# VHH binders against q9p7j3: the designs that were tried, part 128

Target 1, 174 residues: q9p7j3
Amino acid sequence: MILPLFPETQVHVFVYENVSNCAAIHEQLISQNPIYDYAFLDAATILYKKQVYSAIIRALEDRRDEQMKTKTIHSEVILSLSPKTEISSAFRQFSMTKKSKNIVVVKIDSKLTEEEEFERLDKLVEGNRVEFSDEELQKLIDFKVLKKNYKLDPSTLENPLASILSSIALRGYS
Key: E = the ipSAE of ESMFold2; O = the ipSAE of OpenDDE; V2 = 0.75 times the mean of E and O plus 0.25 times the DockQ between their complexes.

## First folded at step 11 (VHH)

Design aa5 (framework vhh_6qgx_2)
Fold by ESMFold2-Fast, scan of step 11:
Structure aa5 (fold): chain B 174 residues (1-174), chain A 124 residues (1-124)
Amino acid sequence: as target 1 above (174 residues)
Amino acid sequence: QVQLVESGGGLVQAGGSLRLSCAASGRTFRGYAMAWFRRAPGKEREFVATISWRGGSTFYTDSVKGRFTISRDHAKNTVSLQMNSLRPEDTAVYYCAAEPGYALFDTASEYDYWGQGTRVTVSA
């Protein structure tokens, strides 16, 4: 995908459902295995494609401006999903866990083509790859998790999507 | 109710300049991307420019790069488009639009808030 605000940046997003090896992937992430240099997100926290892309753009803005708060662009994407700048909370809220079943995987600045990344990730992730689409994401979302992460109150908010996306762009402000 | 109101349109000679403004009322667009689109008679809406909430990220369609500058003023809740070196091909109704977060696509269908438009006519 080409993002208008960052047209030189390669962005690939993959969605896997019914993943059986999340504990193994989590161990690789803790050990900082460079083969797993991706943002591994719990799909229970992602409502729409725009949510992921907004976090990517926010992370790319912070990288461009030399304002990243984490060590890698992929960890910055995870942080950027959070409405707050508290790093450990963001990772707890949005990163995949040993108990995750469905995941969203983001790759930025890949040295591989999209097709090569698909082949590579399919070997790392033991699950069913599905389309990165709003339809597929809405099958995997946990609305209780989403509402808690973004502090949503549907009785006062016009649109959950608008609140989520604006929170990402505002991370660390007010 | 939420309104985006454009102003600053008019008739100008080729090579001239116009500054368009878009004022928002009824809500603040904190964390929203603001954009300008235009529509020539018989055409669909064409993306012109976008600016992120923080004002640090902008994108322009190729035909206006170097000639148009988008900016925003949070205190006034406005977004502006400075149009220089205008060409007859720039003749259109110009629309202000807003979407939450960041501009991901340059397609009109991604934007939920729209102004009524302001007409720009550039004569030869």
Scores: ipSAE 0.621, ipTM 0.807, lowest interface PAE 1.3, mean pLDDT 88

Design aa50 (framework vhh_6qgx_2)
Fold by ESMFold2-Fast, scan of step 11:
Structure aa50 (fold): chain B 174 residues (1-174), chain A 124 residues (1-124)
Amino acid sequence: as target 1 above (174 residues)
Amino acid sequence: QVQLVESGGGLVQAGGSLRLSCAASGRTFKGYAMAWFRRAPGKEREFVATISWRGGSTFYTDSVKGRFTISRDHAKNTVSLQMNSLRPEDTAVYYCAAEPGYALFDTASDYDYWGQGTRVTVSA
């Protein structure tokens, strides 16, 4: 996708359901294997395409302004999903774990086409690819997790889009 | 309660300048992107420019790049559009709009709040 605010940045987002090797992927991420240089998110935390794109834009703003709190743009995307500034909390809330079953994978600054990234990721992820769409994401979301991560009350939980997106943009500002 | 009110429109000759302002009421714009759209007679609304909540990110449609500048004042809860080197094809009603988070799309349907518009006429 081309992001209006960062038109020179290549962005690819992939969704996998029924992933059987999350423990193996998690070990590769802990060891900082460069082959796994992606943001691996737990799909239980993602309700909208706009949620992912908003976190990407926030991370790109922080990189441009030399205000990144983490070591890579991909880890900055994970942090940027959180309404809080504390890094370990954000990773606990949004990143893929050994117990994850469905994941969202983000690649920024790829030198590869979307098709070529699919070929690479399909070798790393043992699961079923599904479309990156609000429809597919809504099948994978855990509303209990979403409510806790964004501190949603019953009234905002029924239509949480504005609350989630504004929280991402506001992170660190009251 | 959220209301957007545009001002600064008027008649100007080609090559002239105008500054549009949009005043917002309420606190609902924290974490919102602000944008300007325009609609010429007989046409649909088209995107002009956007600015993110932090004010560090802007995007312009190609036809206004280098001529228009969008800016934001958080203390005054306002967004402005400085329009330079105006052309007859810039003649339109200009609308202020807001969407939560970041401007991800330049499509009018993505914006939650709209002003009533201010008329800009550029004569040859």
Scores: ipSAE 0.561, ipTM 0.790, lowest interface PAE 1.8, mean pLDDT 87

Design aa6 (framework vhh_6qgx_2)
Fold by ESMFold2-Fast, scan of step 11:
Structure aa6 (fold): chain B 174 residues (1-174), chain A 124 residues (1-124)
Amino acid sequence: as target 1 above (174 residues)
Amino acid sequence: QVQLVESGGGLVQAGGSLRLSCAASGRTFKGHAMAWFRRAPGKEREFVATISWRGGSTFYTDSVKGRFTISRDHAKNTVSLQMNSLRPEDTAVYYCAAEPGYALFDTASEYDYWGQGTRVTVSA
């Protein structure tokens, strides 16, 4: 996908359900293996496509303006999903864990085609790829996790999109 | 209620300039992408430009690129559209619109808040 605000930036987003090797992937991420240079998110935290794209745009703005707080664009995407500026908290809230079952994977600035990234990721992730769509994400979300991460009350939880998107844009200014 | 109010429209000769402004409530401005759309007589509403809240990232439709500049003023909760080198085909009612977060699409249906419009007429 090409984002209108950043037309020169390649963006790929993949969704996997029923992933059996999350512990092995997590170990590779901790060891900083460059083959795993992606943002690996727990799908339990993602309800909308716009949520992911908003975090990507925020991270790209911070990179352009030389204001990234993390070492890579992919870790900046993870930070950008959080309504708070604290890095360790954001990773704890949104990153995949050894116990994750469904994941969302983001790749920015790939040197490979989308088809090549797809083939590469399918070798790393032992699960079923599904469409990156609101319908599929809604099947994987954990509403208790979403409520906690974005501090949603019952009235907001019935239609949380605007609150989530504004929180991502307002991070550090609310 | 939350409201967007446009101003600055008028009559101008081809080659001239106009500056449109949109005043937004603080709630609709903060954390929202702001955009301009226009509707020419007998035509459908079309996207003109958008700007993000924090980073000021912009996107323009091809026909106005290089001639129009969108900007925001955080102190005044306003978004502006500076229109230079105006052409008769720029004649339209111009609408201010807002969307929570970032603008991901240039389609009117993606924007939740709208102003009533301000009329721009460019004579040959």
Scores: ipSAE 0.651, ipTM 0.825, lowest interface PAE 1.4, mean pLDDT 88

Design aa7 (framework vhh_6qgx_2)
Fold by ESMFold2-Fast, scan of step 11:
Structure aa7 (fold): chain B 174 residues (1-174), chain A 124 residues (1-124)
Amino acid sequence: as target 1 above (174 residues)
Amino acid sequence: QVQLVESGGGLVQAGGSLRLSCAASGRTFKGWAMAWFRRAPGKEREFVATISWRGGSTFYTDSVKGRFTISRDHAKNTVSLQMNSLRPEDTAVYYCAAEPGYALFDTASEYDYWGQGTRVTVSA
């Protein structure tokens, strides 16, 4: 996918259900294995496609402006999902863990087609691919986690989209 | 309560310039993208330009790129469109619009708030 605000940047987003090897993937991420240079997110934290794309645009905006707070564009995407600027908290809130069952995987600046990335990821992830769609994401979300991560009140939980998207774009800006 | 009000439209000769402004009231659009759309007589509403909350990310439709510049002023709660080298085909009613977060698509249905429009007429 190409985003209008960053037309030179190729973006791929993948969703996997019922992943059985999250502990093994987590170990590779800790060791900083370059083969795993993706943003691995816990699907329990993602409600909308626009949520992921907004975090990607925020990360690309910060990279362009030389304001990245993390070492890679993929780690910057994880940070950018958070309404706060605390790196360690953002990773605890949004990154996949050893206990994760469903994950969202983001690749930025891929030189491969979507199909080629699927082939590569299928070798790394032991789970079932599903479509990156609001319908599929809403089957995987944990609303308690979402509420906590974005500080949502009960009325906002009925329609949280504007609150989530604006908080991502505003993060760290007074 | 919440309003977007456009101003600055008028009649101008081809090659001339106009500056459109959109004033927001009733709320601040912190963390929201602002955009300009236009509708020519007998045509559909089309996207013109968008600007992110921090103002660093912009996107323009091909026909205005290099001639139009979108900007915003947080203190005044305004978004502006500087239109240079105007052409007769730029004749339209221009609308200001707002969407939470970032502009992901250039479709009118993605925008939550709209102004009433300001008319721009470019004579040959």
Scores: ipSAE 0.652, ipTM 0.823, lowest interface PAE 1.1, mean pLDDT 89

Design aa8 (framework vhh_6qgx_2)
Fold by ESMFold2-Fast, scan of step 11:
Structure aa8 (fold): chain B 174 residues (1-174), chain A 124 residues (1-124)
Amino acid sequence: as target 1 above (174 residues)
Amino acid sequence: QVQLVESGGGLVQAGGSLRLSCAASGRTFKGFAMAWFRRAPGKEREFVATISWRGGSTFYTDSVKGRFTISRDHAKNTVSLQMNSLRPEDTAVYYCAAEPGYALFDTASEYDYWGQGTRVTVSA
């Protein structure tokens, strides 16, 4: 996908359900294995396509402005999902864990096509790929996790989209 | 209760310049993308430009790239459109619009808040 605000940047987003090897993937991420250079998110935290794209744009703005707080663009995407400024908190809230079952995988600056990245990821992820769509994401979300991560109250629960999106853009501005 | 008010429209000759402004009242659009759209007589509303809240990232429709510049002033809660090298084809009513987060698509349906518009007429 090409984002109008960053048309020179290649962006691919993949969704996998029923992943059986999250523990193995997590070990590769801890060991900084370069073939796992992706943002691996827990799908329990993602409700909308726009949520992921907003975090990507925020991360790309921070990279452009030399304001990244993490070491890679992919870790910056994870941080950018959080409404808070604390890096460790953001990773605890949004990153894939050893116990994750469904994941969202983001690749920035790929020189490969979406289909080539899918073939590559199919060798790394033991699960079923589903469409990156609001409908599919809403089957995988954990609303208790979403409510906690974005501090949603009864006034925003019925339509949380605007609150989530503005929180990502505002992050760290009290 | 929420209001976006455009100003700065008028009549100008081809090759001239105009600066449009959009002021927000009753609400601050912190964390919102701001955009300009236009509608020419007998045509549908067309995207012109957008600017993000924090980083000031911009995107323009091809027909105005290099001629128009969108900018934002957080302290004044305003967004502006500097229009240079105006052409008769730029004649339209110009609208200010806002949506939460970032502009991902340049379609009018993505925007939740709209101004009433300001008229720009460019004579040959």
Scores: ipSAE 0.692, ipTM 0.843, lowest interface PAE 1.1, mean pLDDT 89

Design ab1 (framework vhh_5c3l_4; at its last look DockQ between E and O 0.87; V2 from the best seeds 0.00; counts 0 for: pae E 7.5 > 2)
Fold by OpenDDE, look of step 13:
Structure ab1 (fold): chain B 174 residues (1-174), chain A 120 residues (1-120)
Amino acid sequence: as target 1 above (174 residues)
Amino acid sequence: QVQLQESGGGLVQPGGSLRLSCAASGFTFDDHAMSWVRQAPGKGLEVVSDIAWSGGRTTYADSVKGRFTISRDNAKNTLYLQMNSLKPEDTAVYYCAKHSKYGFPDRDLRGPGTQVTVSS
């Protein structure tokens, strides 16, 4: 996938359910294994495709502006999902954990086709691939976690997308 | 072997200032974002401030905004925390914390800490 504002950057997003080896993946990430150079998100924290894309765009903008807080673009994606600015908070809020069962995986700057990237990633993730869509994401979301992460209240629950996108876009400005 | 060593703590009166330093070794310093965290008596760990790997981007807890300044010298492998207008509530052990290259906090990779006590 190509983003209009970043035509030189290829992006792939995958969704896995019933992942059995999140703990193993987590250990590889902690060990900084370069084969695992992806953004691994807990699907329980993701409600919309636009939420993910907004975080990706924010991360890419930060890179463009040489304002990345973390060293890798994928870690910046995780950071960009959070309305909070602390790295540890963002990762606790949105990153895959050892206990995660469903995950969203983001690859930026891929040199491979989506299918080729999937084949590569499928060797790392032991789970079932599902479509990256709002419909599938809605099946995996934990609304309690979502509400907590973005401080959603009854007034914002009518249109949670707007609130989420605003939080992402205005992070550090409010 | 990763090593972190905090220094600069002490006893100060309210309104006073301290400058903490953290000497880092055993890893590529400029590959890692760094944080100052603190633990007050009877409380859990609190993130005080984060700084980007390059030193260009910084963030602060609301409780210390406008009073504390985090900085780093990548050439010297050193992290700093300038603390001004100190309050009794700032009393804690302050730790230097290393993040992984991918942004994950290395919870077990802190220095021994330096005690900061603010009291009249």
Scores: ipSAE 0.612, ipTM 0.821, lowest interface PAE 0.8, mean pLDDT 93
Fold by ESMFold2, look of step 13:
Structure ab1 (fold): chain B 174 residues (1-174), chain A 120 residues (1-120)
Amino acid sequence: as target 1 above (174 residues)
Amino acid sequence: QVQLQESGGGLVQPGGSLRLSCAASGFTFDDHAMSWVRQAPGKGLEVVSDIAWSGGRTTYADSVKGRFTISRDNAKNTLYLQMNSLKPEDTAVYYCAKHSKYGFPDRDLRGPGTQVTVSS
């Protein structure tokens, strides 16, 4: 998919449920294996497609402005999901861990079609692909985790989208 | 093998300054964001400051903003923390920490720490 503000940047997003090999993927990420250069997010932290797109846009803006804090655009997406600017906090809260069960996977700067990228990713992830949609994400979210990660008030937890997007868009300006 | 070695700690009076250094080896230093974290007596780890791989962006805990400055010299593979206007509350062991290239902060990839004690 192509974001209007970044017309030369192809992005693919995949969602997997019941992933059995997150520990193996995590080891490859620690080992810095370039085949695994994706953003691997814990789906328990993602409620909306717009949450992911907003983090992608923020990471791309930081790259455009030469303000990336991390070395890769994919790690910058993980940082950009957080209302806080500290790298360790963002990764603790949003990244896939060895214990994750469901994941959202982002590829930025893809030179492949969605189908081709899926074929590559599917060799790495042992799980069931589901649609990247708000409907599927809502089945995988942990609302207790979401509330904690974004400091959501109980009254806003039912429809927290605006609060989440504001946190992502304004991160680091306060 | 990743190696991080902090130095520059010591005893200082309130209002004083210290400069911490972290010598890094065993990895490509400028591929990685770096952090200073600290542990006060009886407390957990607190992230004090982060710095981008290039040195261009920095982040500070509220408790140290305006007093501490993180920097890096990628040619020397060295991370720094300039600490000014030190307070007794800054007393802690300070650790240098490396983040993975793909963004996973790994607290196991930190040095042994350097003690900073601020006491009148």
Scores: ipSAE 0.013, ipTM 0.465, lowest interface PAE 7.5, mean pLDDT 85
Fold by ESMFold2-Fast, scan of step 11:
Structure ab1 (fold): chain B 174 residues (1-174), chain A 120 residues (1-120)
Amino acid sequence: as target 1 above (174 residues)
Amino acid sequence: QVQLQESGGGLVQPGGSLRLSCAASGFTFDDHAMSWVRQAPGKGLEVVSDIAWSGGRTTYADSVKGRFTISRDNAKNTLYLQMNSLKPEDTAVYYCAKHSKYGFPDRDLRGPGTQVTVSS
């Protein structure tokens, strides 16, 4: 995808269902294996494509402005999903865990083509790839998790997009 | 191996000040965001503040905002917490913590802690 404010930045987003090796992926992230330099998100936390793109844009803005809180662009994407920029809460709320079953994977600044990233990720992730679309994401979301992470009330939960995007845009500035 | 060592705790009266330090070794200090976490008697862990790898961005819990200041000296591999206008409810063991470089939610490395007691 091409982002209007960052047209030279390559962004690839992948969605996997029924992932059986989240514990193994988590071990690679702990060991800081550079081949796992992606943002691994729990799909239970992602409802819309625009939610992911909003977090990517905020992370890229922070990198451009030399104000990244975390050291990698991918961890900054994870932080940027949170309505607060408190690192521990953001990682607990949005990152893949050993117990995750469905994941969203973001790659920024890849030296590989999208097809080469697909081939690489399919070797790292033991699950079924699905389309990165609102329809597919809505099958994987956990609304209880979404409500908790964005502090949504019942009226907002019916159409949460604007509230979620506002939370990402205003993160930590109130 | 990674090591964090807090110091600077002690007994102080309400309204007083303390400065905590955390000496870090065994890792590239300026590759990691850091935080101060506390545990009051009979309560769970509370994140009181965190700071960017560069020192350029900070976050504070509402309970300490305006009274505490987190800072770091990357040349000295040291994290600080300046605590002003201390209250009895600030009584806790204070830990420094290192955050994941790759954004996973698993256990942050913490030091052994330093005791802060605010009482008259």
Scores: ipSAE 0.693, ipTM 0.845, lowest interface PAE 1.0, mean pLDDT 88
ESMFold2 (binder alone), look of step 13: mean pLDDT 85; pTM 0.865

Design ab10 (framework vhh_5c3l_4; at its last look DockQ between E and O 0.87; V2 from the best seeds 0.00; counts 0 for: pae E 2.1 > 2)
Fold by OpenDDE, look of step 13:
Structure ab10 (fold): chain B 174 residues (1-174), chain A 120 residues (1-120)
Amino acid sequence: as target 1 above (174 residues)
Amino acid sequence: QVQLQESGGGLVQPGGSLRLSCAASGFTFDDHAMSWVRQAPGKGLEVVSDIAWSGGRTTYADSVKGRFTISRDNAKNTLYLQMNSLKPEDTAVYYCATHSKYGFPDRDYRGPGTQVTVSS
C-alpha cells in the first residue's frame, strides 16, 4: 500500500488471530533480530484501520521532520498510537506482549509486494491471518483497554474514532 | 548486559539545583531513547522526562516543565538531568531508564537510583 503523502514509502499491515508464539516473537525482538523488524501491536488495542494509518502517518511525518523519538520507524509507529508522550506508556499500551493472542503487524519501507511480505512474515508468526478491516479489528478489540488507553467516556463512545484520531494527532499539544 | 548507574543526587533546599548523571553500558546507547523516572515515598513510578535516541526531541512531565532539562552525550554514553528550582514535591529516588529498541513494554531497564531530597 502506498500512502498519498508518502508515495515513496510502501506500507503493509497484517492481522493475525490465535497467535501461539507471541512469547517466541518477544524473545526475538528482545535480542534485536533484524528479521523481526516490524511493529508488533496487540490487536486488543486497535479498533480502526484509520487508527493504525494515523499512527503510521504521524511516524512518517516525524521521520520526515527528523523528530523521531525512537530509533526505528516501527517503534515510532507504536509510540504514535498513544495519546501520551511517555515512551514507556506507549509501549505498554499498544505493543504486543508475551500473552497476546491477536496481533496487528506493520511493515514500513518494504521492498516486497504485499504477497511476498506476507510469505516472509508468515514464517515468523504462528497464527491465522485475517483481513485488515474494521470488521475484523472490531472482533479482536478489548473495549476496556481501548477506553483506558484513550480515556474514552460515555460522550465519546458513540464515535470513538474521532476521539482516537484527535488523541493521536494532538499528542503533545494538549 | 544492560547497566545503568545514576549519580548526582543529594540534599538541597527549596529553590536549589542538582544535576543528575547516568552512566550507561552493555547496549548501543545511541539506538535507545532514554528516560528519567522517579518514585516518591508511598507513590508509584512517575516518568519525569524522555529524550530521543539522537537527543533532538525531549518531553517532560507537566510538574517539571520549565524547571528540568534532560540531555544526553552519546559519545560518552551518558544521560543527564538538570534540575532547577527544586521543590519539596521533587523529593524522590530518581532512576535512569532505557527502552527496548523495537518497542517492547517488558524490557525497560533502570539503574539502582539516586536519592534527591528537597527540604528546608
Scores: ipSAE 0.824, ipTM 0.906, lowest interface PAE 0.5, mean pLDDT 94
Fold by ESMFold2, look of step 13:
Structure ab10 (fold): chain B 174 residues (1-174), chain A 120 residues (1-120)
Amino acid sequence: as target 1 above (174 residues)
Amino acid sequence: QVQLQESGGGLVQPGGSLRLSCAASGFTFDDHAMSWVRQAPGKGLEVVSDIAWSGGRTTYADSVKGRFTISRDNAKNTLYLQMNSLKPEDTAVYYCATHSKYGFPDRDYRGPGTQVTVSS
């Protein structure tokens, strides 16, 4: 897709359920294998498409303004999901781990169509691709994790979108 | 293999200053954001400060803002923490931590620490 403020930046987002090889992917990330240069997110932490898009936009704004904390745009997306500025907390809370079962995968600066990028990614991820939609994300979310990560009250858990987006947008300003 | 070694801790009086250093090896230092993390007696870990891979952006815990300055020298693979106006509550073991280029959770990526004791 094309974001209005970043017209030269092609972004693809994929969702996989029942992933069997997260440990192997994690080892490739530890080894800094550039073929795995994606943002691998634990789907248990993602409830909305807008949550992911807001983090992507925040990361791209920081890149534009030369304010990135992390070296890659993909790790900056992971950081940008967090309401806090602390890098360790963001990676711990939102990144795929060896024990993850469902993942959201983001590719920024892709030079491929969505289906071409999917063919490449599908060789790396052993799981079932599902649509990137609020409908599918709601099946994969862990609300206990969501509440903890964004410090949501019971009343905000009924419709938490505005609270989550505010947390992402206002990080570092208050 | 990732190796981090902190130094520069010691005993100082309230209001004093210390400069901590962290020597890094076994990875491409300028690909990594870095942090100082501390553990006070009987407490959990607190992130004191983060610094971008380039050194161009820093963040601080509210408890140290205005008193501590994080910096890095990428040519020497060294991270620093200048600690001014020290208070007894700054007493802790201070750890240097590194953060992966691709954003996986930090484990086994901190040094053994250096003790800072602020006491009259």
Scores: ipSAE 0.534, ipTM 0.815, lowest interface PAE 2.1, mean pLDDT 89
Fold by ESMFold2-Fast, scan of step 11:
Structure ab10 (fold): chain B 174 residues (1-174), chain A 120 residues (1-120)
Amino acid sequence: as target 1 above (174 residues)
Amino acid sequence: QVQLQESGGGLVQPGGSLRLSCAASGFTFDDHAMSWVRQAPGKGLEVVSDIAWSGGRTTYADSVKGRFTISRDNAKNTLYLQMNSLKPEDTAVYYCATHSKYGFPDRDYRGPGTQVTVSS
């Protein structure tokens, strides 16, 4: 995808279901293996493509303005999904865990094409590829997790998109 | 081996001040965002404040805004918490913590903690 405000920034988003090796990926992330420099998100937390893109845009704005809180653009994307700017809570709420089954993977600033990145990720992730679409994400979401992460009340559940995007854009304001 | 060592805790009267320090070693300090976390008697962990890897951006819990200031000196591998206008409710063990640069909570290493007691 090409973002109008960041036209030179290469962005790839991948969705995997039925991932069997999340524990192995988790260990590589704990060891800070640079091969795994991606944002590994639990798909249980993502309902819309716009949710992911809003977090990416916010992270890129913070990088442009030299206001990134975390050291990598990928961890900044994870932070940017959270309605608060508190790092520990954001990572706990949105990051893949060793028990995750379905994941969303974001790569920014890749020098590879989307297909080349996917072939690379296919070596790291043991799961089934699905389309990055609202339809596919809706099959993987956990609404209980989504409600808790964004503090949604019953009145917003019929159309949570605006509330989610507002939370990402206004996270702790400033 | 990541090592974090807090110091500067003690007993103070309400309205008093303390400065906590955290000495970090065993990792590249300026690659990591840092936090101060506390645990009051009989309660869970509360994140008090966090700070960007660069020191350029900070966040505070509502309970401490305007009273506490987090800062870091990357040349000295040291994190600080200046605590002013201390209240009895601030009584807790205070921990220094580091955050994963790849965005995983299991990289939140904490030190052994330093006790802060606010009592009249």
Scores: ipSAE 0.708, ipTM 0.857, lowest interface PAE 1.0, mean pLDDT 88
ESMFold2 (binder alone), look of step 13: mean pLDDT 81; pTM 0.827

Design ab11 (framework vhh_5c3l_4)
Fold by ESMFold2-Fast, scan of step 11:
Structure ab11 (fold): chain B 174 residues (1-174), chain A 120 residues (1-120)
Amino acid sequence: as target 1 above (174 residues)
Amino acid sequence: QVQLQESGGGLVQPGGSLRLSCAASGFTFDDHAMSWVRQAPGKGLEVVSDIAWSGGRTTYADSVKGRFTISRDNAKNTLYLQMNSLKPEDTAVYYCATHSKYGFPDRDVRGPGTQVTVSS
């Protein structure tokens, strides 16, 4: 994917359903194994492709402006999904857990092609690859989790896209 | 082995001030975002404030905005919390904590805490 504001930046987004080894992946993330330098998101928290891209753009803006709150671009993506920019809440809300079943994986600045990253991730993730599309994401979302993470009420829950994107763009300015 | 040691707690009257410090060792301090977390008697953990690895960006809980200031000195591997206009509801054990640079929750890596008591 080519981002209009960051055309030189390689971005790959992968979706896996029915992942059986989330506990093993989580242990590798705790040990800070550099092989696992990706943003591993719980798919229960992601409703739209635009949600992920908005977080990526915000993280890249923070990197460009030398205002990253976290040390890696991938952790900055996870933080950027949160409306508050509070680190522990953002990681708890959006990162995969030992109990996750479906995950969204983001890789930025890869020197590998998308296919080569798939080959690499297939060795790390024991699950079924699906298309990164709004249709597939809608099968994996947990609306109770989404509502809680973005503090949606009935008026915003009917059309949450604009509210979600605004929350990501504003980063706690409101 | 990550080691975090808080200091500066104590007894203070309502409206008073305290400055907490956290000495960090055993990891590359300037690679990690940091936070202050507190636990009041009979309550769960509450994140009070956090700060970027660089010191350039901060956030605060609504309960402490305008009264508390988080800062860090990367050359000294030290995190600070300046607490002004203290209230009885600020009474808690205060912990410093470090955050993973790979973006997963790492709330179990914190210091032993320092007690802050606000009473007359």
Scores: ipSAE 0.638, ipTM 0.828, lowest interface PAE 1.5, mean pLDDT 88

